# VHH binders against ORC1-type DNA replication protein 2 (cdc6-2), part 28

Target 1, 379 residues: ORC1-type DNA replication protein 2 (cdc6-2), of Methanothermobacter thermautotrophicus (o27636)
Amino acid sequence: MKGDKRRDIRDILLHDETLFRNMNAFDPDYVPENYRYRESQMEALAVCIRPALRNGRPVNAVILGSCATGKTTAIKKIFEMVESTSEGVVCCYINCQLHTTRFGIFSQIYSKIFGHQPPETGVPFSRIYQTIMQHLASEKRALVVALDDINHLFYSKNANKVLYDILRAHEVFEGVRTGVFAVLSDIEFRYALDKNVDSIFIPQEIVFPPYTREEVFNILRDRVRVGFYPGVISDELLERITDHTMDTGDLRYGIDLLRVCGNLAEADASPVIGEEHLERALKSTGPVNLIHTVRTLNENEREFLRILADAGEDMTAGALYELFRESTGSSYSSFNRIIEKLEFLRLIDTRLTGKGVRGNSRILIPRFSREDLRRCPGF
Key: E = the ipSAE of ESMFold2; O = the ipSAE of OpenDDE; V2 = 0.75 times the mean of E and O plus 0.25 times the DockQ between their complexes.

## First folded at step 8 (VHH; framework vhh_gefurulimab)

Design r1 (from q6 with S99E; at its last look DockQ between E and O 0.69; V2 from the best seeds 0.68)
Fold by ESMFold2, look of step 9:
Structure r1 (fold): chain B 379 residues (1-379), chain A 121 residues (1-121)
Amino acid sequence: as target 1 above (379 residues)
Amino acid sequence: EVQLVESGGGLVKPGGSLRLSCAASGFTFDDYAMAWFRQAPGKEREFVSAITWLGSTRYADSVKGRFTISRDNAKNSLYLQMNSLRAEDTAVYYCAADEGFYYDFGEYDYWGQGTLVTVSS
């Protein structure tokens, strides 16, 4: 049992001293003003979009890099820059973990252009598609669509249709100019497109290699400078956080450690983050976040995590579904929605085992230890 | 329930003509792209022709200039006029429908059962 549970929660919540100058700097969605170490990748992305600003067709790209190498940040940054420069290019970022269907993808594009979602019922895909493309043609606007974690479209068997719909629109809607940025977090992921889709999706490859230790340290230090008041954390403690970040291979872990350390120091009414706060954060980060997140889950979702924890880290979705169905009686559709929710909550990651067509399966990777889950209430 | 029912297949001599029909029901025909695919004995199913809900058409190179796809929205019907038929056109012809674009690959949502066309002396 942890002794931290003895504290008066009311006092913690009502504490009026803060170490945070800007808490948003530690949010997963934060787009830093000082975005470093990706200058060549940013240039390559800009070169792909540049023809669209000059009445040409954007160049397609495939963007490769493991999780948390800055791919999403780079895309959002370049899209912000393009939109601040021109109204002639529609830049649409789409998270394919959340939008896995043709209708869902084009509803997001529709919303980007028109400022509201189309109705879920009563409007066929063809009308939504036509409305989008006629707008692009009549207003002389190019479209660049970033399909983040595009592997989810291969799993849902929608990749061929979505790419075709975007990239061949000009054949029916004269003057429409479109491009796709396909983003893959698994560098080993291989996909196969229908030959008639592959012939139109000829992408530039843009690789986001892992950050070096020095780069990670400097990125975290930049976040400290934006997010904390001066003097809140020493470079020596930041070096230790950097080492832990490198061990996980996930920059977001380091950013979350900073957030947790700050919260712990505030709870202690400390003017600075000390080694004791880091030590506590390292021991509690998984269990505390896990406990709060798990409490929001229903029983089927909890059973999913129990099965995954009992089997270990290297388990395919197929193998887990077999055990899950035996235990819960749930459909594959429900199982798949649980994967999406747990990935969104950052409790699991997925990785493909082979080609992204016919018969390939995902590997489910817990972002928690089995021991930490077993310490949660109800496990 | 969506139904696609092909008709008009049969035996025809080389150089002859044949018109295929596909009667569609169970969906708003005007909102769908329609296509013809064919499968010859021992071969994979292949694209023949497609037409969007807006009337734009696409043809496989092997049939371009000889086949004409058309649609009649008032009758919920798709047609394929096949002229200058060759022995190589012998196949089962399938009607397909999709709410999306006029794909030249076989990922259409709805398919008919097919109608046999035989081109023989």
Scores: ipSAE 0.613, ipTM 0.879, lowest interface PAE 1.7, mean pLDDT 84
Fold by OpenDDE, look of step 9:
Structure r1 (fold): chain B 379 residues (1-379), chain A 121 residues (1-121)
Amino acid sequence: as target 1 above (379 residues)
Amino acid sequence: EVQLVESGGGLVKPGGSLRLSCAASGFTFDDYAMAWFRQAPGKEREFVSAITWLGSTRYADSVKGRFTISRDNAKNSLYLQMNSLRAEDTAVYYCAADEGFYYDFGEYDYWGQGTLVTVSS
């Protein structure tokens, strides 16, 4: 009867030996020193910005690629390089998962330019917009805005307006030079642009293809090199992790898998990551499609999904809103937008119940189990 | 409550003139871009003209040189002076408001109920 020595949690926490050289190497936001396999895309991005460095208008671009193909990293790197080279170009990266309103988006631009946030209360959008554009004109600075995951703006119905506001600024503000990098994971959203916006956007397409198996292997290997001590993981095991990563089509999955394996090995007081750790890690991962979808959600969207998952059966939209408001402070409009988005993403179903006193009450139903949702990284 | 109320529509002969008005309430008028759209029977709603909060204006090609958009912030009112009217200008005219720029597409935050303009001999 090999006594299941329940390792004291304290022993696990106080274990001085770590397999991790640098835990941050397994962070999704980690930017490697050597950014490999995207040289052509980087060049294309640079070419789009190049006119701005020469007192011209930057070329707009659509950056296309599946999740975790290096789009965000490439954009950030090129922006850093541009800003280091010239003060005449302002580069603003905006995560549209976090910022979905016009005011929010332009507040980010404002903050980038002026180094502080606009006043939260009492200032209309028009004033912020005017201040930004007048400044750019007066200082003869070009603006390049990267809208990462711009599909979120389509959900909020702000995509056309935001693009129009940026791209048509020169019509009202003489000398303004603006460009947009729209980052999309799904090509289908491109067709959602209004024809009038599409006519002016005229983007260069820059495609980030999926990484090859060899590329994935090498990228993961680099993460291992930085993140783990030597000898912690074998090449054979890394090959297997690579295969699993390829099945998902998401490099972040592989990186996370490495992290989880490392944690499991440490918990076992093992000096190396073994096959048993990989097996356990794989079992802890949720459905691949669900994981991908949940990763695209912003914090409030994920929070709602959590609330819904934790909620009892047949909860009304009204009841769920109260919980959501209590948790996030969000408005009913925001709540409805989230519902629509989650329904669109097929994460939830909505049913109308004829029995409500004030009419048809809407019931929200998660399409996935609580357990499956909890398996999603970042959930 | 936000309200946009159009007026000034009616019957006019070809070559005639008409002035439309839109009275706005329930929001800070000075901070909004305003626009006119129109919809003819059996046709889609189309852009006519817009004016920003700075006073910059935009016109559809079909009305350029004939129509003039203006605003009076003191009166919270939007106007459309229509000259040299044509039969093809027959439509319901709608007033619209948005916090943003002067869009030539139909994504405005607020809309009026419309006023009918009929150009006929």
Scores: ipSAE 0.746, ipTM 0.913, lowest interface PAE 0.8, mean pLDDT 88
ESMFold2, look of step 8: ipSAE 0.604; ipTM 0.875
ESMFold2 (binder alone), look of step 8: mean pLDDT 85; pTM 0.866
OpenDDE, look of step 8: ipSAE 0.732; ipTM 0.908
ESMFold2 (binder alone), look of step 9: mean pLDDT 84; pTM 0.863

Design r2 (from q6 with T52S S56T; at its last look DockQ between E and O 0.92; V2 from the best seeds 0.00; counts 0 for: pae E 2.3 > 2)
Fold by ESMFold2, look of step 8:
Structure r2 (fold): chain B 379 residues (1-379), chain A 121 residues (1-121)
Amino acid sequence: as target 1 above (379 residues)
Amino acid sequence: EVQLVESGGGLVKPGGSLRLSCAASGFTFDDYAMAWFRQAPGKEREFVSAISWLGTTRYADSVKGRFTISRDNAKNSLYLQMNSLRAEDTAVYYCAADSGFYYDFGEYDYWGQGTLVTVSS
């Protein structure tokens, strides 16, 4: 019919056009059906948990690998599979960047079991612990706890206690069966456990090596196939995204580039992702692991990083302290604690000058670029 | 303010007995694990015994069968009965409290100032 506004092709294109068949495929929390290139690691994890499905004790594990090598995905995948199979095993994943204390860790376990958090105040740890373990004993349920980024528990000096509490529960609560998956994102940095904890924590080591370029390309292509309609992005552009992903060493960067490219193309009402969209995405996308880590920092720690980044070169601790004191008014002891924390978080390295001048004996080396830091919130 | 105050230390002959006490205040005693540690001169502090909030006990191998840990929740007090004392038991004995488990390592939340036990002829 002549003059029918309902037939405006631009309205139809803008309203009914979408490049995403499943946007969740680009979510950091997405667990793919076709989890590739980790078959041996998945088998090792399954072997550790299988005794719990058969009224036995799960086997402890240490999961080693740099960030974005699929450790978290593997753990979430195996936990999902176990929970779909049985009600007899409680699988609790805990991000130790977010939950650094005994109370916090066991509150998460409590929430997994009972479907709600314990009261925030007025409930002693012993009450929460007892409630958890009595439930496991009476219901004959095993517990497997994944402590992701467990290095944060070592920094907070809670690792020994948490491991002991979980693994020795059977001494007080007959029949309780527990296991721990301890996840370390830095394969070089292993913290020593107290001798009385080390004797009870004898884990299987499961190593997640870096993905090869071919593996990264195929993983990203799988995400494209799940997340976009066919033909939305060319293999040529995907090769370029793969190259950028390899440059960062972080698979999540490549996944985020795909998401941003898709959003930019939709905003342009484009039926495909083009070169222009990738170039724009590259200007706006920061490294995911740096952003995540710096969000945990206080204002003084952020100022430390700003000063170090602005120097444009390696800086002595003495030189940095003078600028830091002028900006923050902090004591030298507070400054040294910041150095220790930032080195622990692998945001900086230190190198001795060789002569050992107080305050000037160390050179502070950022493990990030100035440009990447600028992309982080608050910098 | 949390306080743990040890008492009962002193001089005793080998083969003798001594009873240590620890008076606790500033926290809900019934919800805490309690422990004794000791430190001999020139040595590291070592675990002696612990008792959970449920009454479960643990002992270092060196004191098993000779020492008995107990608690009286009505009096907010922790005790260590030390029998068949030996020269190697000479140390400063510390009371410790933790809201968590009854650990056999020294990461307890609260500590007393210690009481000296000397075993000598």
Scores: ipSAE 0.501, ipTM 0.831, lowest interface PAE 2.3, mean pLDDT 84
Fold by OpenDDE, look of step 8:
Structure r2 (fold): chain B 379 residues (1-379), chain A 121 residues (1-121)
Amino acid sequence: as target 1 above (379 residues)
Amino acid sequence: EVQLVESGGGLVKPGGSLRLSCAASGFTFDDYAMAWFRQAPGKEREFVSAISWLGTTRYADSVKGRFTISRDNAKNSLYLQMNSLRAEDTAVYYCAADSGFYYDFGEYDYWGQGTLVTVSS
């Protein structure tokens, strides 16, 4: 009867020994010093920015690739390199999942340039825009904007305006030099651009293919090298983690799995990550099935899941539709189709609420946690 | 409430001239880009001209050299001087406003009801 040694929480908290050399290495936003396996893409990005370093206009680019193919990291790394090399180029990374409005996008640019947010109240967009562009012109600084997950701007119907505002700034402000990196997971959105915007965007295509198993292994190994002390995890165990990572198709899953394993091992006061930790981690990390299923979803479907996850428990279909409509502009018919699909995929459950005053309301219940969803690619 | 009211449309002979006006209310006119669009019967709405809040102008190729867009901020008014009118210029002309850059595509925040311009012999 191996006594369930109830781990004293105090012992867990006061354990002085850490397996982690650098916990940040397992952060999704961590930018490795050596960004391997994307050299060609990095070069391509650099080539696009190169003219800006020589008083020319940067070349626009469309960055294409599935989730977790290193697009974001590559862009951030290049921007860091560029900014370290020249003060004459401003690089602004914008996550369009977080910033979906024109004002929001340019507020990020403003903040990057001036180091503070624009005034919240009473300032029209035109003033912010003018301030940005005048500054760039007067200081003779080029602007490169990366719009990550730009598909969100298409959903909000701001993509054309935002692109146009950036790309055509030189027409109003003499000497302004701007370029855009549009990051897309789906090439279909490229065709959603207005013809007038498309005629001026003329982007270079930079494709980020999925990582191979070997690449994933090596990437994870590098994270281990930076993030853990030597000997904490075996190559054998790392191979297994790699396999699980490949099953999900998301590198972030593997990175997170390493982190979780490390935490579990520490909690057990183990000097090494063992198989038992991996097994426990796999149970704690959202079902692989969820990740796979979510990968098959389109953007609207994913957006709905996000909304659902954020809304909490016991929200009615009507209420959720309003949120969804606001976010995507989709019809009720489309919404219902999504619900049916998600129910079919067993991502959500539906429950009819008894005869309330306004008729039978349908409650939508996620079969996943918000945390699990966040572990899915694209969330 | 935001309002854009077009006026000045009518019947004109080929080679003639018209001046369209758009009276704006309900927003800070000086902070908005303004534009003219037109829609001929059975055709899609098309860009005619735009003027930024800085006074920079853009014209469709089809009207370049013939049409002149201008604004009077003191009067919250947009104008379109149309010279050398052609039969192909026959359309409903719409005034549009946007808080951002002036666009040559139809994604403006506010629209007028339009005024009909008919060019016929």
Scores: ipSAE 0.719, ipTM 0.905, lowest interface PAE 0.8, mean pLDDT 88
ESMFold2 (binder alone), look of step 8: mean pLDDT 85; pTM 0.868

Design r3 (from q6 with D104E; at its last look DockQ between E and O 0.58; V2 from the best seeds 0.00; counts 0 for: pae E 4.0 > 2)
Fold by ESMFold2, look of step 8:
Structure r3 (fold): chain B 379 residues (1-379), chain A 121 residues (1-121)
Amino acid sequence: as target 1 above (379 residues)
Amino acid sequence: EVQLVESGGGLVKPGGSLRLSCAASGFTFDDYAMAWFRQAPGKEREFVSAITWLGSTRYADSVKGRFTISRDNAKNSLYLQMNSLRAEDTAVYYCAADSGFYYEFGEYDYWGQGTLVTVSS
């Protein structure tokens, strides 16, 4: 090390990770060994899959709950358990934020079954689909597909096609048994799901209620125990992280705070996470759900949010459209489509002015603060 | 440019027969499921029949046993043989194509312009 007053970048990079014994514990995709507070939901998921283990058809499910209520973890754990007990059920988890097309989703299913992507070029969807379903029929394997954050498929009008392709396969490929776990981050979108799939889906509903503060604290503490060496963070700082997590309603925010705090403490060559590290992490960490959602937006949709965030509380759709049109040149039809999408994604709410006239007289209400938006990439 | 062109419609008496054709171009025909839908005046479009790229077929209950769907991949053509026609079969018949299968659901990617079938004395 050189000098008393600064750290060399090389020193930072070469410093041992003395605080983290398992940094993956703070990964959003981490499946904890000590998964808590969802026993009844886990049982309901198991009941949906059990017919597939007995040569029957899985029961479809709709998994409902706000962001970060443990839905993804529960699905991954159930899939791991099923696959450890049987080769007769293919369990495929798909993040619909990453895989939004029919081709993309079935390429993920293909990769799960065969261990490699389908041929890169010249392979139409129908041949990928046929290969999957013929395999399932000939090997007498059921398929359970979890479509996590399925709302992204509804916006693109792909959800109906994907669900039909999965659930109607038995009508073309004798003996194929399929089921779908549709994961909805926002219960208020149930209307769109029910209309598009009611005749063929008919799911069991499994609800993941918000965690209590005590549950959040214990979940975060379990992650600390797995991810940090003993004594790295005090319970007092964990209580503060819990409070910030409760303010957002998003467990992933607390997990990200832990990860960032650990990284900051290592960069400082500190043996522990201190209050100063938490304060710095709070400045640099935006709400996880807002950041992930805005990354899916195009530039016009982002400009909509920037204008709305700058506005006063009485911003009407008409007033916003005038500013939006001046900035983007977009038509009113495009503007209304953005409103519908952002409302669907729960980034905004609308409220009638009390006169009952829709259109440009609605009040547009952001579900985010101006400061939270500024902390998102691209804003 | 994708095209689906129907032909073979016309006027026929009850109990008669017609054969509809749909010529497809602009996509790889043998990779697509094909379907017939119909729409009578003042009514919503309804499913008639579908055939997958594997040759598996489906029929609406109202036409089962009377209509036969088939395809000829060498000619890029879809057919509907309609026998024992009834007055309620009167409609514009549409050819549709999709890379999946959405037999009763009307979300096919490509649609023809339709051919009129009239069943009347």
Scores: ipSAE 0.276, ipTM 0.689, lowest interface PAE 4.0, mean pLDDT 83
Fold by OpenDDE, look of step 8:
Structure r3 (fold): chain B 379 residues (1-379), chain A 121 residues (1-121)
Amino acid sequence: as target 1 above (379 residues)
Amino acid sequence: EVQLVESGGGLVKPGGSLRLSCAASGFTFDDYAMAWFRQAPGKEREFVSAITWLGSTRYADSVKGRFTISRDNAKNSLYLQMNSLRAEDTAVYYCAADSGFYYEFGEYDYWGQGTLVTVSS
């Protein structure tokens, strides 16, 4: 009768011994000191920025690669290096998942430059834009903007405007020097640019290939070295984690898996991460199947999942459609097709609500948690 | 309500001149870039000219040197002086407004109903 020793929550909370040397090392946004295996890409990015350091215009770039190939980290690292080297260059990283409007994009630039947000009410875009560009001109500072996951701007139909506003600023504001790093997961979006924008963008292509197993292992090992105390995890276990990571194709999964294992081991008051912790972590971490399935989804389908996950509550199909339409501009027919597909893939369940006042409404229920979805590439 | 109302279109002989006007209302005119587009029968709408809120101008190559875009902020009006008109300039001309830049693509926030310009001998 192996007594179910109900772990006293207090014992878990008050356990003084931590396996973590630096828990932040397992944060997806953690930028490692030594960013390995992307040296060539980082060099290419640096080369694009180099002219800006010499009073020239930065070279535009398209950064291509699947999710979790280190694009974001590389860009952030380069920007940090540039800003540490010169005050004459402003580097602005923008996540286009979070900022999809023209005003939102330039508000981020404004905030980067001035250290505060633009006024929320009553200020037209033109004034914000003018303020930014005039400042850059007067201070003789170059601007490099990284638009991460720029596909979201295409969905919102703001991509051409945003790019045009940045790239053509020098035509209106004398002396302005601007460049754009467009980060894409899919090359197809490059073809979605207006011809007038495409003619001026002329980007250097920088490709981030998927990490090899060895690279993944080493990256995870580095995270372990920084994040855990010595001896906390064996190389053997790390190899297994690497294998699981490779199965998902997402480095973030592996990093998170390490974190979860560490937490479980601590909860067990174990000085080391064991196989049992990994097994439990694997059960707790969204099904590998979810990640694989989500990878097969197109952008609209993913967007719908995102909307669904963000809704947090059971929403009607009608309500979700409105959100989806606002986001993608898609038709109801397209929406229904997506629902059917997602149901087929067992990503969502559908339930008919009884005879409400407005007829039978369909409720869409995700079979995944928001957290699980966030662990999927592209989310 | 935002309104853009074009006027000044008509029939003109080749080599002639016309001046188009666009009266704007319902928004702060001074904060908007303005543009002229045109659409010939059976053709796609094309960029003609644009002027920013600062007065910077852009022209399509086909009209460069012949057309002049201007604005009067006091009158909330946009103008297009068209000189040396050609048969190929025959189109419905549209006024457009956007809070952003002088785009050469048709992604403007507001559009007028258009005014017909016919260049014929």
Scores: ipSAE 0.710, ipTM 0.903, lowest interface PAE 0.8, mean pLDDT 88
ESMFold2 (binder alone), look of step 8: mean pLDDT 86; pTM 0.876

